VHH binders against Enoyl-CoA delta isomerase 1, mitochondrial (ECI1). Designs and how they scored, part 18

Target 1, 258 residues: Enoyl-CoA delta isomerase 1, mitochondrial (ECI1), of Homo sapiens (Human) (p42126)
Amino acid sequence: QRVLVEPDAGAGVAVMKFKNPPVNSLSLEFLTELVISLEKLENDKSFRGVILTSDRPGVFSAGLDLTEMCGRSPAHYAGYWKAVQELWLRLYQSNLVLVSAINGACPAGGCLVALTCDYRILADNPRYCIGLNETQLGIIAPFWLKDTLENTIGHRAAERALQLGLLFPPAEALQVGIVDQVVPEEQVQSTALSAIAQWMAIPDHARQLTKAMMRKATASRLVTQRDADVQNFVSFISKDSIQKSLQMYLERLKEEKG

## First folded at step 3 (VHH)

Design p34 (from a09 with S57A; framework vhh_ozoralizumab_d1)
Fold by ESMFold2-Fast, scan of step 3:
Structure p34 (fold): chain B 258 residues (1-258), chain A 124 residues (1-124)
Amino acid sequence: as target 1 above (258 residues)
Amino acid sequence: EVQLVESGGGLVQPGGSLRLSCAASGFTFSRYAMYWVRQAPGKGLEWVSEITGSGDATKYPDSVKGRFTISRDNAKNTLYLQMNSLRPEDTAVYYCARDKGYSYGWDEYGMDVRGQGTLVTVSS
């Protein structure tokens, strides 16, 4: 099991814990379990808010699983990218209050997950950085993810961050606005519980309609061109130069671990 | 009252196929994740498949992955399990079950309602 859900029905809150060792990479199986868990919570009237965190501190999520994007068939790449789009659409448009309790490193796809949330809390640990660092690997954040970052930190900051593949340590993450709060690591959970209670104090109908209104344009842009985005991803990732770059990176990671 | 009624079980030879159905009533079917679980003779309950309320995501254990397909028709309040390439070890009573409404992985306490079951026997 890659997703643990600890419900507190009396408070209307569940804590969703990522447990996909070693680094909570967004494998196809993990993406599927995240979507299943989210939909179950959305369909259960006992829950109004969800806190997303890692089961063990150190890594919130290392992002997309590069083994799903290298050495596979075009059909596999298409299926994988559809699953990534599905997770983003489901999280970004969720009627639940979503709070990220970021108790570890949060690059690339980890940042994708965090950016879908209504509120982000980051542990004050210099090893835990957050950002969309795709360009450092010679790949590109999709337009819908670029839009999500731009909506969060503004156009200029987002352009600089995306072009340079920046990962923000805690103080810089707070300053640029990619996270809402930075607290000592041991206070991340209690801070998340306090934050989600504040959001849940608002009547659901008004909060949900406001969230939908604020996020409709961004979500609709992907919804209207999902298939085209999949084809663009498959075409890009299948290029020999990109496959070689990813393979070299994966081999380097294996060598570093022994 | 919430009811789940399984059908479609029977005797089939190894390599054969069966399609199980589960008729649901008494609740808003489309809002619940559903499971197929089975109990082989002399063994405990084994999770076989899971599907979200929308039908958009499914999950299987390695023992049946690629051979079994779970699906649902929310307009008809019906859950299905298409079983292909059946093996003697697939012999079991098959139950459909409704999810409790929360998720932290499949376990024996993840379901709050289960049907009466339908027997599947795979034998020559």
Scores: ipSAE 0.266, ipTM 0.663, lowest interface PAE 4.7, mean pLDDT 90

Design p35 (from a09 with S57M; framework vhh_ozoralizumab_d1)
Fold by ESMFold2-Fast, scan of step 3:
Structure p35 (fold): chain B 258 residues (1-258), chain A 124 residues (1-124)
Amino acid sequence: as target 1 above (258 residues)
Amino acid sequence: EVQLVESGGGLVQPGGSLRLSCAASGFTFSRYAMYWVRQAPGKGLEWVSEITGSGDMTKYPDSVKGRFTISRDNAKNTLYLQMNSLRPEDTAVYYCARDKGYSYGWDEYGMDVRGQGTLVTVSS
C-alpha cells in the first residue's frame, strides 16, 4: 500500500497521502496505485474534491524512479513512460477538484503531479523547492509537461525554468506563479481544506466543463501522439551516454544513503 | 446491478496454460480498475493482478509476475487472465473483482467480488 486515502464523505473530500518510502518516487507500482485510487474516487459520488499530500513531511515526491529508467529493457522503458503519461492524463483531466498540499520537496515528477492540480499550496520552508529540474540530470521534460508549466507560469518564465532546470524556493515559487499560496508548514493542511471548499462551492457541471474546455487542447496534444512520445522517450533514455549518466547518479545516491 | 461472470477454469498439468475470462455488465466497465483474486484450498483470498480502467497499467505480486498477464477488452466488457507455466500452488478458485469507492472507510483495496469464481486445478 503506497497510497493512503482518508475520506470525509460528509464534506465530499478525500485526502490522498503518498506513502512510498523513502521519497515517494514514482515507481511503476506507485504510479499504478495513484491511478487506481483516483479512479475509485472519481467513481464514488460521495467525493467532489481530493487533496494530494505526502504522508510524511519533508518530501512531497522526489519524482520519477530512476531505477525504472536505467539498466532495463526498451520494453520496460516504454511501459514505464506510458504509465507516467497515464498518470498525467488522468490527473490533468480529472473531474474532481484537485488541490496539492505540498509539505515537502517537489522536484521533477513531484512537480508534474502538483502542476496537474487546480490549486497548489506550498509549505514555507526553504528546504522545500518546486520545479522541473530534468536538465540538471541531462534529461528532458516531455512536451506535454512543458505545455503544462507554460500554461501555469507563462512562456518566458517556463523557458528559463526548463532550460536551467530551476527549483524555486517558496518565495520565488509564489512570485513566478508555480504555486498559489505559501503558508507556514503547520497550516498547509488547514489551508488546503479551506481552498478546496472554495472550489467545491461552484456547481460541478459548470466547473467541470470549464476545466475541460481550458485543458482540452493541452491534453489532446498528448492523446494524439502518445506512441510517438513513448518512442521518443525510449530512444532518448536508451542512449549509452544517458544510461551511463543515470547509472553514475544512482550510484552516488546509494553512497549518500549509507 | 453489477454482474461479473468468470469462465475458463479447468484441470491442467504443471507447465500448462489457461486463459480466464470475466464478462462484466451493469456498469461502465472502462471507468473501473479490475482485479483477479484467488482462494487456494484452506487459505484466504490472495490478490493476483490488477489493471487500470484504460488497460494501460497493470500490477502483479512476485508469485505470478512473468507468468500471468492481465488484460481487458473494453469494447466487449471483458477482463482476461492469461496464465502460463502453471504450478500446483496456483490451484485455486479465481474471482473477477471490481474496485469500490472510499465512502465506507479507509480500505484502499476495496473490491466487489460478484462472480461465482472459476476453479483452476493444476495437477498431474
Scores: ipSAE 0.319, ipTM 0.683, lowest interface PAE 4.1, mean pLDDT 90

Design p43 (from a09 with S30N; framework vhh_ozoralizumab_d1)
Fold by ESMFold2-Fast, scan of step 3:
Structure p43 (fold): chain B 258 residues (1-258), chain A 124 residues (1-124)
Amino acid sequence: as target 1 above (258 residues)
Amino acid sequence: EVQLVESGGGLVQPGGSLRLSCAASGFTFNRYAMYWVRQAPGKGLEWVSEITGSGDSTKYPDSVKGRFTISRDNAKNTLYLQMNSLRPEDTAVYYCARDKGYSYGWDEYGMDVRGQGTLVTVSS
């Protein structure tokens, strides 16, 4: 099991822990388990909020699983990207209060998950950076993820961050507004519990409708063109130059690990 | 009343195909992840596939990956399992199951409700 859920029914909160070693990469299996876990919590009236965190500190999530995007068939890439879209749509539009308790590095797809949340808390550790660094790998953040970042930190900051593939260390992350709090690592969990209680103090009807209203335009933009976005991804990732770049990156990672 | 009714099981030769169906009623079908699980004679339950509420993501164990395909038609409240390249070890009663919510402790893959099952026998 790659997702551990620790319910606190008395508080109306569940803690969803990522456990997909070594770095919580968003494999197809992990993406599917994340969505199913979210759906189970959404269908259970006992829960109104979810804290997302890593089972082990160090890496919140390293992002997309590059082995799902290299050396595979076009049909595999299409299925993978559809699963990525599904996770984003489900998290971004969830009626639950979502708080990310970022107890580790949070690049690329990890940042995708964090950005869907209502509130983000980052451990004050210079090794834990957050950002959409796709361009550093020669790939591109999709328009719906770009929109999500832009809605969070503003157009100018988002454009600079996306073009340069910036990863923000904690102080800079707080300053640009990609996270809402930076706290000592040992306080991340208790801070998340306090934050989610504040959000859950708001009547669900009003909070949920406001969230839907605020997020409708961004979500609908993807919903309207999901298939086109899948085809654009498949076309891009299948290019020989991109496949070679990804293969070289994977070989380098293997050499560094032994 | 929540009901799940499986159909489509039968006798098939090795290498053959079958499509199982599950008609769901009594709940908002598209809000629930759904499972197919099976039980071979004298064995415990084994999960075979799962699908998100929207149908956009699916998961399989290695034993059936590439041979079985789970899908759903939310407009018809129906879950499907397309089984290809069937093997004698696929012989089992197949159950349609609805994902349960979390109540206490860690939830692995529990079933909230399960149908009566449909028997699949792979034999010559």
Scores: ipSAE 0.227, ipTM 0.662, lowest interface PAE 5.1, mean pLDDT 90

Design p44 (from a09 with D56E; framework vhh_ozoralizumab_d1)
Fold by ESMFold2-Fast, scan of step 3:
Structure p44 (fold): chain B 258 residues (1-258), chain A 124 residues (1-124)
Amino acid sequence: as target 1 above (258 residues)
Amino acid sequence: EVQLVESGGGLVQPGGSLRLSCAASGFTFSRYAMYWVRQAPGKGLEWVSEITGSGESTKYPDSVKGRFTISRDNAKNTLYLQMNSLRPEDTAVYYCARDKGYSYGWDEYGMDVRGQGTLVTVSS
């Protein structure tokens, strides 16, 4: 069990807590459980909104699981990337109101999850940064994730952030618009409950159709070329230079843990 | 209204293969995660595989990982379980089940609808 769901059916809200120790890395198993949990909530008429947060403060999600992208078969890389694509498509196009309550560090794949949400709240802690830092690992954000960031913070800010692999601390994150609120860490949950109530006050049909209309072009761009994107990912990640870079990063990360 | 019908079970030798099918009707199949669960003689239910509504992500317990493959054909409203390298301990009645949701409790693997099952016997 990597996903804990705390329902509040009377309010029409569930809190989905990430519990994939040590750092909520998006492993294949965790990606699958996230999608299934979302599907359960979407099929349950008791729920109209979901707050996504971490079970433990400190790390919202460290992002993609590098062990899924290194030392494996091409078939494994393809399956992994399809699971990443599915999580993004399902979250980005969800009929539920999604609010991310970011109570920890939120780099790369963590930022992917946050960017799919309708509203983002970040704890005011200088150790909790958010951003798409793939280029610092010698990897690139896929076009559909680039589009998502660009839609959120604008073309120029997105280009600068993506090329430099920027991670924004709270004040800068608010200023650039990648998050909507920055609040004291102990207030993140109550702020998320207030925010989601505001979004849920809008009639579902009108809200859902507007969300679909706004997000259709971005989502459709991936839908029409999923296989090509998978092939591009597999080809790129399989390069000897990329595999070496990832292996070196995994060794450094392992050393930091002791 | 909602109905699941399993088929494909039978007697096989150890090391053999079987493909189970589950025909779904009465709901929008592609919107629901689906499960295969089994019950060995005198034992409780054991989850053996799950698949997302789109079919793009799957999960298995260690006991069947690498040997069993779950898949679905949403155009045909059909769920499949390909079972390879079968072992005597795989002997069970196999059921397909639809995702239940969270109304009945957090973190609960519930079966909203389960079929009648199909018997798989692995013996020499």
Scores: ipSAE 0.054, ipTM 0.573, lowest interface PAE 7.3, mean pLDDT 90

Design p45 (from a09 with E50Y S57T W106S E108K; framework vhh_ozoralizumab_d1)
Fold by ESMFold2-Fast, scan of step 3:
Structure p45 (fold): chain B 258 residues (1-258), chain A 124 residues (1-124)
Amino acid sequence: as target 1 above (258 residues)
Amino acid sequence: EVQLVESGGGLVQPGGSLRLSCAASGFTFSRYAMYWVRQAPGKGLEWVSYITGSGDTTKYPDSVKGRFTISRDNAKNTLYLQMNSLRPEDTAVYYCARDKGYSYGSDKYGMDVRGQGTLVTVSS
């Protein structure tokens, strides 16, 4: 079980907890379970909002699962990237209010998830950084993720952050605007409940249409070129130099644990 | 204790109708999607219908689409299956089953609790 959902009937809210040990890596299976869990909540009119958090403090999500991108077939890379695109599209365009309660480290794909939300709360712990650090691994954030960050923090801040692969500690994350609140770790859950209640106070019709209007251009850019983006990813990741780099990184992680 | 108790099965002739009921207890019924699943003699389990906790969304496989209707009464903690235009191929033990909730496993559609079943025989 990689996704735990705790419904709160009185509030019309569900808490979706990531539970994909050891670090909530976005494996193909975890991506699939996240989408299905979201779809189930969207199809139940009892729920108007979802809080996304980690089952255990320390890591919100470490991001993409490198084992899905190394030593596999081109068909596997295509399937994996389609699943990544599907998660982003489903979260970014969700009619539910989404609040990320970031109770742990949030690099790369973890930041992808957080950026799809309407509101982001980060625990005040210097070990919990957030950002798109793909370039530090020799890979690149796709254009639709770049667009999402740019829409959130602005062009110049996004360019600097993406080129350098920056991970922002809490104070800097708040300053640059990648998160909306930084609170003591023990207050993250209660702060998320307060925030989602504020967003849910707005009539659904008006809120949902405004969200759609604000996000349509960004989402449509991926929708119109999904296949091209998949082929670009597969071509890039399949390069011998990239595969060798990823293998060396995975071997280093293995050595550190062994 | 979570319990699901099916009723309404019986013998019907081809083209006939039956209404199955499932009484749920021991959990907050309205918070769980529900299934009707069946097992024909000598075959595996086959899902027949799905309904969300609110009742807003229903799904059916092609084998029963247009003939079967799933519904629920959350005030009475009861799930229903209206079966019309029954065929000999619909002969099976029918089970009421609870979805895993919003917590999802690796299965696309997963059930965590199933009742004891009610037999539906379509013959003669």
Scores: ipSAE 0.000, ipTM 0.256, lowest interface PAE 11.7, mean pLDDT 89

Design p46 (from a09 with S54D K59R Y104K W106T; framework vhh_ozoralizumab_d1)
Fold by ESMFold2-Fast, scan of step 3:
Structure p46 (fold): chain B 258 residues (1-258), chain A 124 residues (1-124)
Amino acid sequence: as target 1 above (258 residues)
Amino acid sequence: EVQLVESGGGLVQPGGSLRLSCAASGFTFSRYAMYWVRQAPGKGLEWVSEITGDGDSTRYPDSVKGRFTISRDNAKNTLYLQMNSLRPEDTAVYYCARDKGYSKGTDEYGMDVRGQGTLVTVSS
């Protein structure tokens, strides 16, 4: 399994650990397991909060799996992007308290996951940066992810970050507001447990309705445009220039292994 | 109060197709992940497919991937399993099951409610 769920005895909390080696890339299978795991926890009244973290420190998630976006059919690209949309919609609108315990690098799709959470804690390690760096690879963040970042750090900071493909090291991440706390790596888990307990102290009905109210407009914008967004993604990713760029990048990664 | 009733099983030739249905009642169907599981004679319970409450994400083991399709109609509170290219080893009682969640400290998926089952026999 690519997702390990560790229930916390009596606390009403589960720790969801990403275990999709080598770098927790959001493959189609991993996206599917994340959604199913989240739904299981949402439907089990024993749980009110979930901490999302990596099974191994170093990489929280490297983001989208480029092998799902290169050398495949248009039908595959459509299915993949629908799965990405589904993960974002499910996480962003979850009735559970979600806390990301970011114990590793968090670029692109990793940042997508972190941004859906109610609270973000980043390990104080200069190797662990967070941000939406799609433009560095010649691709673009979809409008709904742009909206999510903008809601978190504000319009101007988001525009600068997205256009330049910025990855924020811990101090800058805290300063810009993309994360809520930066703590020594060995304290990330205990800090996440303390944070989620504070959020869970609020009665579920009031917290959940407030979260829904705050996030409804952003989520609905994707819901009404899902098919158009899929077609835009398929059209863009299928361009010869984009496919060639991705192919070259994947070949470079293979050479680094040899 | 919670009830799951399977139907659609029967005798089918190898290479044939069959569609199973499961009528759910007593709970908010659209809020639960659902499973199809099966048990062959003298064997343990085997997970066959999973689907999220909204129906958008599905999972299959390698033994049925590409041959079976799970789907649901939330307006009718009904779960389906379309079974194609059936093999003798698919012979089993098929159960509709509701997701149990992660209670009790297990890391594996579980079920808290299962129907009575419907027999599928693949034989020539």
Scores: ipSAE 0.000, ipTM 0.243, lowest interface PAE 15.9, mean pLDDT 88

Design p47 (from a09, 14 letters changed; framework vhh_3k1k_2)
Fold by ESMFold2-Fast, scan of step 3:
Structure p47 (fold): chain B 258 residues (1-258), chain A 124 residues (1-124)
Amino acid sequence: as target 1 above (258 residues)
Amino acid sequence: QVQLVESGGALVQPGGSLRLSCAASGFTFSRYAMRWYRQAPGKEREWVAEITGSGDSTKYEDSVKGRFTISRDDARNTVYLQMNSLKPEDTAVYYCARDKGYSYGWDEYGMDVWGQGTQVTVSS
């Protein structure tokens, strides 16, 4: 319901469209449907690649659902964070070729999803920015997400981007290397199909083992300390100062909606 | 047995220098970022410096930048804090800590192993 899968079995490709209105926020329900949809495609031998995009242009994903992280119980925060970890682990280590066709704004958790992909294409629209902007909300990207960004754009660029909560417009996103191509918005989908075909030209066994080898250290770092990471998140997010900051931000978002 | 043991704390005069050492045992030292914290009487514990597991990156609290240098020797499982141009305000018990791979900033809750501390007193 929140994830639309359009298969092209003849090409070995499925297009996974985010459909969680209004802005594809990563709610518990949406996180669960994303993981289930990915698992179904991974278990279907007719598919070798998936293109991730938004059902409607404008917003790829606004990121983590702040209502899942504020005014709730510690048990809820733990469950939410476990779901976020599960999505990242499943996407980052997927045996499928993953291409993100970023047809909208891609902050925070949206960027988390994009960063797990093998290839990223961003629409050339100055309103569509990509980045890990958690610090602007008074919260912190977890170490495994920091590692993912650092692996993609390098240590110094990642440090500056994470500390300042930078959102990169298309030209800067291409320059820093957080995306691989910037194309006119109307060409994003066809460019993604072309790109995924190139990746799928490589024999699966060699591509999959190489991907696993390249990503094992980063993924294993979270796998070996999932529970500790959950405990740290719950402890951090439950701090009164953080809860008040998030509450104020949610109130500001309500006021700006006009 | 996982532990950290600090040494090198002493009484020094303002403008003096001191090197603190922290010996690690019971874990693969090279895999972990290491940090120094300090706590003065009547004050909360303050982050001082950090070094990544690779040793490629170091970070410092603003008041110690240019005066303190953190370094590591993975062959000896030891992290160091070289303190130069010491001030009375640097008087504190200094602790080394193991970063479990995330800290949610530089707060203490990201640390999972702490040393016993070593006293540094800067007084004329």
Scores: ipSAE 0.000, ipTM 0.107, lowest interface PAE 17.5, mean pLDDT 87

Design p48 (from a09, 14 letters changed; framework vhh_3k1k_2)
Fold by ESMFold2-Fast, scan of step 3:
Structure p48 (fold): chain B 258 residues (1-258), chain A 124 residues (1-124)
Amino acid sequence: as target 1 above (258 residues)
Amino acid sequence: QVQLVESGGALVQPGGSLRLSCAASGFTFSRYAMYWYRQAPGKEREWVAGITGSGDSTKYEDSVKGRFTISRDDARNTVYLQMNSLKPEDTAVYYCARDKGYSYGWDEYGMDVWGQGTQVTVSS
């Protein structure tokens, strides 16, 4: 099982723990299990909020699984990107209160997940950085993810962060506003429980309608052009220069790991 | 894997009733507005009825108001069209469609998934 769900039905909260070793990379299977797990919680009236965290500290999620994006068919790339879009749409527009308890490194696709949440808490550990670092790999964040970051930290900060592929350590993450709290690592879970309780104190109908109003324009931009975005991704990722770059990066990761 | 399958089409006499069903699979049914369209021989496909993802709101084309009722059963991933007081003018292939929008409400982004259709013939 790649996702562990620890329910606290009395509190109306579930803790969703990522357990996709070694680094919670967003493989096609992990993306699918995340969506199914979220859907089950949304369909259960016992739950009003979900805390997203890693089962093991160190890495929240390393982001997209590069093995899903290299050495495969165009049909595979299309299916993968559709799954990524589905996860973002489901999380971003969820009627549940979502809190990310970021107990590890949170680059690229990990940051995608964190950015969909209503509130973000980061452990105060200099090894744990958050950001959209796609440009450092020679690839680009899709427009809907760019919009999500821009909505969170503002246009200028987002443009600088995206062009340079910045990963923010905890103090900088708090300063730029990509996270809402930075706390000692051992306090991340209790802080998340306190935060989600505050959000859940608001009547669901008013909170949900406000969330929908705030997020509708951003979500609709992807919904109206999902197929075009898939084709753009497939075309881009399939370029020989990009495939070569990704292959070399994967080989380097193998050498570092032994 | 995203699929819509219509059923229930039949030959029925004027003034009769018929219920169409559309079984959805491969997606989170409750998050999408669902629509019924129809296409008569030699005519353009026309919208008939719609229901929000929440099921709280419905809308109908003027010629079917008061005669047709759209409903949904999210536990069964099914949308229904109850057709009463059928007229020969209702003869068409009826299609189930999913709105592109993913918001529980009316998105009006256009349709991205269509069923294969079910034939309804109203004739004496």
Scores: ipSAE 0.000, ipTM 0.140, lowest interface PAE 20.6, mean pLDDT 88

Design p49 (framework vhh_7zox_3)
Fold by ESMFold2-Fast, scan of step 3:
Structure p49 (fold): chain B 258 residues (1-258), chain A 123 residues (1-123)
Amino acid sequence: as target 1 above (258 residues)
Amino acid sequence: DVQLVESGGGLVQPGGSLRLSCVASGFTFSRYAMYWVRQAPGKGLEWVSDITSGDSTKYADSVKGRFAISRDNAKNTLYLQMNRLKPEDTAVYYCARDKGYSYGWDEYGMDVAGQGTQVTVSS
């Protein structure tokens, strides 16, 4: 299994651990398992909150799986991007309290997951950076992810971060507001448990309706444009220059590994 | 300047044990994931094991259950306990500092390696 769920039904909390080696890349399989795991917890009245973390410290998630985006059919790219959209929609609009316990590097698609949460805690390790660094690889964060970042850190900071593909180390992440707490790595789990308890002290009905009200405009923008966004992604990724760049990058990774 | 100094290699009989050490200097050791990699005669580099700053460990299938990686952050030292050694474990062993991640599918790479320590398993 790519997702390990450790329930604490007495506390109303589950810990969801990413276990998709080597770096928790958002493969089609992993995206599917994440959505199924979330749906099971949402349908179980025993749970009111979920802490998302990596099973293995060092990397929270390295982001999108480049093998899903290179050397495949347009139909595959469309299916992959629909799965990415589905994960974001399900997490962003979840009725559960979501806390990310970021115990490792959190670039690109990892940051996508973290940004959907109600509260973010980052381990105080200067090697664990968080941000949307897509432009560094010549690819683009979609408008709905740009909106999510902009809602979190503000327009000016988001534009600079997105255009330059910035990854924020812990102190800068806290200052810009992309994370809510920075704590020693050994305290991340206990801090997440304390934080989620505070959020769960609020009556579910009022908290859930407030969350829905706050997030409705951002989520609806994607819902009304899902197909157009898929076509935009497929068109972009299918360009010969992009495919060649991705192929060369993947071949370089193979050479380094072997 | 960053330095990694390996020690503890030597000649050992099949079934024997060795403990390798790597002393780090010139960087905040506790903040980096660390690797052990090896190079057998006439072969390329092979990843053996890694340990994150949070002490999570991973092993190559060829050594799983026989080798144990650990670290002592107070001493800036990385260890590899090697048990039930086989002739095919004969190699120069290098410790290495994590380079960091790449977008997507990439495993962490190495950016600094030491001089190496020779392990020979022979009767």
Scores: ipSAE 0.000, ipTM 0.231, lowest interface PAE 10.9, mean pLDDT 87

